VH-VL binders against Flagellar basal-body rod protein FlgF (flgF). Designs and how they scored, part 1

Every score and structure here is a prediction.

Target 1, 245 residues: Flagellar basal-body rod protein FlgF (flgF), of Caulobacter vibrioides (q06171)
Amino acid sequence: MDNALYVGLSRQMTLRRELDIVANNIANANTTGFKVEDLMVRTEQAKPAKTLDGSSPVKFVMDTGVARNFTQGPMTKTGGDYDLAINGMGFFKVQANGGERYTRDGRFTTNPEGILVTQAGAPVLDDGGGQITIDPRLGPVTVGKDGIVSQGAIRVGRIGLVRPDDLSTFAKDGDNLYRNTTNTAPQPVTDAQIHQGMLEASNVQPVIEITKLIEIQRAYESVAKMMDNTAELSRSAVERLGKIN
Unless a header shows other numbers, all headers, positions and changes below count from the first letter of the chain; Kabat numbers aren't used for antibody chains.
F, E and O stand for the ipSAE by ESMFold2-Fast, ESMFold2 and OpenDDE, each averaged over both directions (binder to target, target to binder). V2 = 0.75 x the mean of E and O + 0.25 x the DockQ between their complexes.
[cut] marks letters that were taken out.
The coordinates of atoms that the task and the answers printed are left out; those that the model quotes come from them. Centres of patches stay.

## First folded at step 1 (VH-VL)

Design K05
Fold by ESMFold2, look of step 5:
Structure K05 (fold): chain C 245 residues (1-245), chain A 122 residues (1-122), chain B 108 residues (1-108)
Amino acid sequence: as target 1 above (245 residues)
Amino acid sequence: EVQLVESGGSVVRPGGSLRLSCAASGFTFDDYGMSWVRQVPGKGLEWVSGINWNGGDTRYADAVKGRFTISRDSAKNSLYLQMNSLRAEDTALYYCARDSYGDYVLGAFDIWGQGTLVTVSS
Amino acid sequence: SYELTQPPSVSVSPGQTARITCSGDALPKKYAYWYQQKPGQAPVLVISEDSKRPSGIPERFSGSSSGTMATLTISGAQVEDEADYYCYSTDSSGNHGVFGGGTKLTVL
């Protein structure tokens, strides 16, 4: 493969992946607790080849992964008894997908057994890793800023908040959940507050993401036109050889 | 009630192939990661390979990478180890172990089988 | 590659405290696990995540980890505690499981 054409192909692949990430961010601009994502891009320079006409270096563009911004999203008042938002660095613990999972999405409800669950039915875990059971006959639920869940004078439990030592160890696990990807357990949090009757909105800034989308689409179109021109040159060369032969 | 039962161990020649099976019962198989651990008789334990709860991530010890393949079958509650290009140093008792994490942490082997013996001899 | 170093043997009298060490450069950031293996039997997890005792494990078993060293402690060792003990952890990358060489505990 020609070095200039290889650089064009690798750029197109990077742009396609970047487009997918930006489109996903836009699709989740209204998703509770969503954290905006971006593509990590690395550049790798190729060594020049010696020719009679000389040579010049060619840059290769490679991507490596996804970066996630865990900055606090805006908090919105909903008034729901089971709507919780975290102010500060922390995650709710839930039981899902074969283990403990973590989320900033505080849209909770009760299942038929009275267990506090996410919208997908995953149990919300207390500070000891157990389930939290709500008795509908004991009156309305109150959740203090320290996470203590009460019904009237009865303490039902305490919602467990944790954070990892390094946020890069949390990876997306679907359903607005994160999993711990390391042998280091996330630790209990005492410096974050829970606000009942509120939800954390997405931290996506739609105008910024739409601007990125437009830039990516323009760059993709430019690379696509370059690839089409290269294909036309190849067809023209084949047509000229075919007429000779 | 909770059991892991290994099978498929036998005597094979160097360069041969063998497939080990581990049948799980008494627990929800898809909630847990699984590993293979081997032990030369009279010697220490050596981790061989691990697989997460849904099979989407696999890990291998350097000594077996490229030769062994771990897999799981949720419908049969079974873990497998395909061993190719066997060497004399692969001779060991092979244990199936449940990882209580389910995730990629590789270490909390809370349930073990009794092992199946693999002998590689010329 | 990465190794976990254990003493080959530890001897105590019944009722004494046994301490088995495990050294590894990754242990400041990685959990240590301890397995007991009696002759002819499969290993049994006795300490998880540095210091957690699984259900059914006697209270005389405890664990700790500080710096590059994890320690299994058996307070008031009994004759039935005579076994091989293995520490286990992952390497620095977190991608490979690693067992220590094992420590034979003798209780006479």
Scores: ipSAE 0.000, ipTM 0.431, lowest interface PAE 15.6, mean pLDDT 82
Fold by OpenDDE, look of step 5:
Structure K05 (fold): chain C 245 residues (1-245), chain A 122 residues (1-122), chain B 108 residues (1-108)
Amino acid sequence: as target 1 above (245 residues)
Amino acid sequence: EVQLVESGGSVVRPGGSLRLSCAASGFTFDDYGMSWVRQVPGKGLEWVSGINWNGGDTRYADAVKGRFTISRDSAKNSLYLQMNSLRAEDTALYYCARDSYGDYVLGAFDIWGQGTLVTVSS
Amino acid sequence: SYELTQPPSVSVSPGQTARITCSGDALPKKYAYWYQQKPGQAPVLVISEDSKRPSGIPERFSGSSSGTMATLTISGAQVEDEADYYCYSTDSSGNHGVFGGGTKLTVL
């Protein structure tokens, strides 16, 4: 395979992945607690398998993974008793997919048993890893900025708010959830606030994402053109050789 | 340094009005519920009123209900107690106290001021 | 009105264990809090939620609750622990805060 064609194909693959990420960002621009993602890439130099001069290195763009931007999303007032938003760096703890998971999506409710759960039905966990049970007979629920959940003068629990030492260790696990990919447990957070009656909006900026989308498309077209030109040159070269012989 | 400082205590006649203030410093005021607690010199503590972290809920002791109003100003980091129709039995040292839970009625008063003296006498 | 009942006084020798009780009908469902007050000073929270010790409070202070009774325990009482101690909770409705009558602890 021609080196230029191979490099072009590699670049096209990376661009396609970038496109998918940007498209996903745009699709989730209105998803509560969603965090914008970017593709991380690096350029590597390598010796070509075959070149005319035998000495020209080629440069490859390599995908090194996805980075999540965990900047604070806008805080939106909803007035919902079970709507919670985090101001600062932290995650809610939930029980899902067979283990502890984490989310910034504070759209919570109670199930028929009175347990605080996500919209998907996953129990929201307290600071000790237990479930939080709400008794309607005890009155309305109040959640303090420190995460204390109360009904009247009764403390029913404390919302589990945690963060990992390294945010890169959190991987997406579907349904706006993250999973810890390490054996080190996330640590309790004390410097973030929980706001009852509010939700955190996505930190996606649609205008920026659209701009990225356009740039990706232009890049893709440019690479395609380069590949076509390379193919044409090769064809022409073969044709000329055929005429000489 | 976390600190609460009460002010506004004075001598008033029965039926009079008085407004107490509590200035908070050294912490995020809006994160906490607040309460007023009073103490007659040489006597025990009496809870008077409480307000939650956002001011959306207030509670009062029966003895002051309808006469006292608790409020807060985030911009000034201040707690207030408007006292109307004062009676002799309202004479006391009034403390402002921070509730660490953000719920005014939980009773976790971890920070106290030094108090301001209110005297109701003819 | 809802009331919390404390003994008016408790006396212990240095190094002994002091126990101060607080009785209230709502205590099975409502948390008890304990405050220490020394003469001329504001109260200090020494126990929250029946048994939790705030930071800065000596380990000799502990709290428990059973039924309608909360207990503040000072293991190895010291002379500096001499003070008035108040229990605090709310009524069954959760609408009113209530202090006990206070207990004077003497360490002799």
Scores: ipSAE 0.012, ipTM 0.496, lowest interface PAE 9.2, mean pLDDT 89

Design T07
Fold by OpenDDE, look of step 5:
Structure T07 (fold): chain C 245 residues (1-245), chain A 121 residues (1-121), chain B 108 residues (1-108)
Amino acid sequence: as target 1 above (245 residues)
Amino acid sequence: QMQLVESGGGVVQPGRSLRLSCAASGFTFRSYGMHWVRQAPGKGLEWVAVIWYDGSNKHYADSVKGRFTITRDNSKNTLNLQMNSLRAEDTAVYYCARDHEYGDYGWFDPWGQGTMVTVSS
Amino acid sequence: SYVLTQPPSVSVAPGQTARITCGGNNIGTKSVHWYQQKPGQAPVLVVYDDSDRPSWIPERFSGSNSGNTATLTISRGEAGDEADYYCQVWDSSSDHYVFGGGTKLTVL
């Protein structure tokens, strides 16, 4: 197998990953709080295998990770008392998977104990890292733009809203959760708003993703064709040499 | 019995500054966000700025961002708007309005009677 | 930027029903509020959260919102209803409060 085949194979692998990411984006186009992802790629120069015509550097395509786009998703009015949406850069704090986690999915509810929780049952944390307990006897819950949770005239708590200094330090942790990969705590957010009765839709743009999908497929086919042509040339060369001997 | 009274309007040259004030009464001022909304003569309403109940957060319309500053003094039940680098297009009646409490998507009620600002050379 | 579109004017006969529309992309997913402004006066809230109204506003005033259009309906129109009417929303993309251009209602 010659250098061209290896280069083609590396490109195909990258394209496959891109395809998976785009497919995942499309699949989650209607997932609350979902953020669109892109594969970051770079080209690396490597020493080629020895060839008859000499050696020229070859370039391999390598993925460098997944970039997550945290741009604001559309806000949808639901009228749900415990539905919350963030307008701006920030995350809800939750207690999950043995520690503090973060989410943009504001589909919250109360458990039998009156604790505010995610759909999966993870407690939603206040600005101090504590749980928020709702007492049905105090009346309906209102959440201010500043995250203050009230029942009537009683302040129950404040929704914890935080963001890291570098968004790239947040890694996916399943179930629309993110985890902080650094030792630096995310900081409280004061320049974003929380809206009760609303949910943030995914920021995936289906038309764009479909376009990407088509481009990826075309690229994949092109690489496949190149590899086939290379293989054919090699076979032909061998056949010609065989006829000479 | 809720009342908002704007003041500080007047005639000013382009590039100059003006400070508007809004005096609130009849409600717990410190519990509500406050807005400035303006209306050019013969034109429609344009939102200008909002400030949180405790002043912890502020937002501005793009047309005034960087030039106007919204502030409040909860001890005096006053809302202020510092307008710098005034332009002719800033000519308008300026209203202060109360934000609706909590997560009700921010309508305005009540409104003051407004104060006229005229920017002309 | 998010834009709300209102007709410049609407005319109705006394006793008839006036309908003022407010168009916006997916406005049905937003909360729409309506204000009445008479000449030389400050705006007054007449409808909030699509269809709710303050207790001091007559039941003749109602609101609806779906798809790309919100509508303020004024039944049994009276001369006293002549005013400019503005729709208003909050736009999450820009974090702006947005007003429509206003509609002048005339009761002929």
Scores: ipSAE 0.005, ipTM 0.487, lowest interface PAE 11.1, mean pLDDT 88
Fold by ESMFold2, look of step 5:
Structure T07 (fold): chain C 245 residues (1-245), chain A 121 residues (1-121), chain B 108 residues (1-108)
Amino acid sequence: as target 1 above (245 residues)
Amino acid sequence: QMQLVESGGGVVQPGRSLRLSCAASGFTFRSYGMHWVRQAPGKGLEWVAVIWYDGSNKHYADSVKGRFTITRDNSKNTLNLQMNSLRAEDTAVYYCARDHEYGDYGWFDPWGQGTMVTVSS
Amino acid sequence: SYVLTQPPSVSVAPGQTARITCGGNNIGTKSVHWYQQKPGQAPVLVVYDDSDRPSWIPERFSGSNSGNTATLTISRGEAGDEADYYCQVWDSSSDHYVFGGGTKLTVL
């Protein structure tokens, strides 16, 4: 009986972790550039997603027991001059947390010094690792598919896109950022395109995640009921022994 | 040609400080991790410290932890080692070396020529 | 904390094959790298990732790694091969880089 309660408690802890992951996915269904997550220690492992054009090089990143699906999310038109989306495999480079960080979230803005930054204020890096400075007096910014940033006829810089040799080397670092877990810089990307005036939506599919949530909650409640019944049977046995004596 | 050139070695008294520099050329410095490796006279090689390509992560041998600080300046293609509270056992030739990019990290190519640090009185 | 053990010296006649060993617990699960150091010079990489060779290193240099022993093999030994040789690994548990104690190769 003690074995059954131990197994039930252990399963409840695993189900609670799965629930937290699924709840986080649902909460981020509308978060720009968010990549859906799953628990690596589950009996049933997460399956990779496919693009609309068939198979693509999709990979899971293993960090803190979480698998992450980097499949391209849908691109949404916004019309914003500093809204950028990547079509293809690649990441923007930013300077944050004492080093280089990487993101698919292309919601950018300028700070008072004219430096192109993320929503959290981290500088967006050019292909050489430098900052990109926009002069508001030169008019609207144009970003080409190759990442060249211009104001009118003046070339301001080029946004650096990078890709690791293996996506599993990128780990979640908060604030929609990824950290490189290896001691080698990711390589420059030439086979991805930047689209100005667009943002990449989350690749979370809310109906699927809600279905998982319901199934996990039902499994959790079933284990909890089994544990309560086992505890009552044990208490009843002790009570009956007391009455016999 | 890839080249690493160390400087800043010399003779110092125990308890003093010294700063070593390593100038890199012929490769994209900011893409690679960098190391310091030392060799006491007549002895073998001893790894000292590593710094990641973007400066975000550092590790030290137990013998120098808390006394030595590895840093880099990717805009100047330089690697530095600040050595505080020097001891006689820190006497060695100090090499800088580049970490290779091929996934199984930890091999060193190229190496600098080394700079001698002598701690005595 | 991980320890690599090398013989202090190895001698070989000219034209013969030299084998330098590097011992470590389960070293066959690690990638082993080898360096040559001549007197008064910096180390030079001769073998990496157990058995791979930089393009400028002669094919006479080869490596293997299995079980608890990695081996650097130098075929047709020459006087110019006289040097100290070091094996090296990265230990993931400590994030430390570890060198063997070195082996002095003497040709005759």
Scores: ipSAE 0.012, ipTM 0.568, lowest interface PAE 8.5, mean pLDDT 84

## First folded at step 5 (VH-VL; from K22 with heavy chain V105R, light chain K29D)

Design K62
Fold by OpenDDE, look of step 5:
Structure K62 (fold): chain C 245 residues (1-245), chain A 122 residues (1-122), chain B 108 residues (1-108)
Amino acid sequence: as target 1 above (245 residues)
Amino acid sequence: EVQLVESGGSVVRPGGSLRLSCAASGFTFDDYGMSWVRQVPGKGLEWVSGINWNGGDTRYADAVKGRFTISRDSAKNSLYLQMNSLRAEDTALYYCARDSYGDYRYGAFDIWGQGTLVTVSS
Amino acid sequence: SYELTQPPSVSVSPGQTARITCSGDALPDQYAYWYQQKPGQAPVLVISEDSKRPSGIPERFSGSSSGTMATLTISGAQVEDEADYYCYSTDSSGNHGVFGGGTKLTVL
């Protein structure tokens, strides 16, 4: 198989991956707390085994992983007593999937037991790792910028707000959750604020993503065409050789 | 007592520069976003600029973007507005205001100063 | 640029209910704030987050928001309520603050 075909195939695979990421961004453009992702790629040079010109190195595009952009999303009002938005770099702690997980999705509610939970029912954890229980008899809940949860004059708890030393160590864990891939616990955050009655929208920019989508598709088609042409040339060459012999 | 006190307002020529100051007292300055709001006498309020609680984010009205710079000094509990390339239309009473939600978006101006008058005139 | 639209003036008799409206495209997503300003004084926050009344503000003041319109309501308007009222909000991104044009409330 011609080196050009391998290069093309490699590029197509990368483009497909990019397409999936962009598609996912678009799909989650309205998902609370969602962070836009981008595929990281690098170009590697390799010596061609057999090329018609014999001397030019081939370049492969390699997928090096997915990068998440954790820039602040816009915050929108909801008026919900349990809706919380983070301004700054930090994550809510929740108990999910058998362990501590993290999220920027502040769509919280109370379960029948009065426990503060995510929409999926995962308990929201306080700064100490405990659950936060709301007593309806104590009145409406107020959440301060520092995460302190109060009912009237009674402090009920403090929303756990944490940040890893390296954001790249957070991996997606479904349902808009992240998991820590290291053994080092995320640290409490003191330089971010929580806003009650607000939700953080995704930081996806739909127009940009659509543009990327179009570019990816065009690139894919271009590579496909190149591969087809190369294949045809190869076929023709073989046929010519066959006729000569 | 929670208080904001503006200063620095004066008469300047078009194209000139001026720096306004706002001294905060009676509260934890670094917990609050701050904004500058100006008002032409007899006219309405106009939001000018805002800064979040830690100074990491600043925002400007289109009318002053590129000319004004908002900043804060935690050590001095002070808010500043550097105004460059001043225009006649910048003439106004300038208020500093504390914003309870000033870390991202601004609007909950629960404390205001008395204002300082800036006059841009040839 | 983002704009908030208010009626230039509203008149009510003492004891009547005054309603001041504020129209803005971003209001579905951004909270409205209301400020009262009397002559020679700095503005005073009278309503925050569409409907929250700060401490010290009389109960006759209330706020609401629906769609692209926020409303300040003064039930049982008093003579002392005569003032200019401004609504405030940010644009959809929250990055640009804007005041309405202001409404002169006359209680007569």
Scores: ipSAE 0.280, ipTM 0.716, lowest interface PAE 2.4, mean pLDDT 91
Fold by ESMFold2, look of step 5:
Structure K62 (fold): chain C 245 residues (1-245), chain A 122 residues (1-122), chain B 108 residues (1-108)
Amino acid sequence: as target 1 above (245 residues)
Amino acid sequence: EVQLVESGGSVVRPGGSLRLSCAASGFTFDDYGMSWVRQVPGKGLEWVSGINWNGGDTRYADAVKGRFTISRDSAKNSLYLQMNSLRAEDTALYYCARDSYGDYRYGAFDIWGQGTLVTVSS
Amino acid sequence: SYELTQPPSVSVSPGQTARITCSGDALPDQYAYWYQQKPGQAPVLVISEDSKRPSGIPERFSGSSSGTMATLTISGAQVEDEADYYCYSTDSSGNHGVFGGGTKLTVL
């Protein structure tokens, strides 16, 4: 009887974890470059027919208990000279948190020194790992589809895109960044394009996340009713044993 | 010479099927998104379907979703449109268009073919 | 269901400025593109990404987008500019292409 209540409490703890995942997805439905998270599933689940790089969602586990879906989010225009979006597989490199980090969030700006940085001030790295410096005297910034940054005839640098061999090696590192969890450096990418004046929106689909929320609520109510019924049975048994004495 | 050449348009009956082809030459086919755009004679342009550079993402106008399938073949430098369950309103000149970006959705169609005519009639 | 609305026709005299509008609720978030189509010919891209002029397009063509309305402007219109003009963009998801209904520009 006591074991049944422990099983019910364990299920409620799992439901709270699922709720946290769904709540985080909903909170980030409008976060540039955000990749939706799901509870980890076993390898016996059917693999997607259109899996990029031939990997299934269950093979992309980067955090304990969650899988992250790296499907490309919608592209939207902004007209900003420093807003960049990636069409295809790849990540921007930035220098943050004492090392190299990776992001799909292409909201960039310049700091007072002219260095191309993220919204949090982390330098955006070129294809060689160096910083990219913009001189406002040289005119408007142009970023080509190949990532070449220029001001008029002057080439300033090239934004390099990278990807890991296995997306599961990228783990969330806060501030919409990922870190590489292995000793193997991510490889340069040439089969993706950069679009200046656009941003990649979150790939969260609110209808799907709201449906999950409803399902979690219903499961929680079902477990709560089971636990109430078990407590009533236990109370009835204690009352009968008290009368025997 | 950068060129797109459509073929496969013909007269078919309602409910029939037809496969359109678009042969690309003079550029690196795998760098570009592709779209099918149709035009009823004497009327305006209508986007039909698009496919990104590697074929991993396809989209369809609501009017054709579930009936048409877009595909591409890198070995043949060719774009295809499989048209099933054809209706009279599908009668149009069908253009093949190259997106200057790797994705069909952004509408920078810088190269167009001559079109191939599809007529659906009894 | 998303649509782009254009006037069916615009008429100007040679040397006058023609303005062709295109309205749609997704235009604040999506680029507009403009195509010129002359009789019996395939469309030609004349304005990309709201305001960018492709190589080979005369300087008299310009574009802008503000709020839910994009505008193609032909300053000093010439008789050879007489054509149908279509705007193109995507719906709010960015996944479905949409053409406007087209505008016949008459230059007399």
Scores: ipSAE 0.040, ipTM 0.604, lowest interface PAE 7.1, mean pLDDT 84

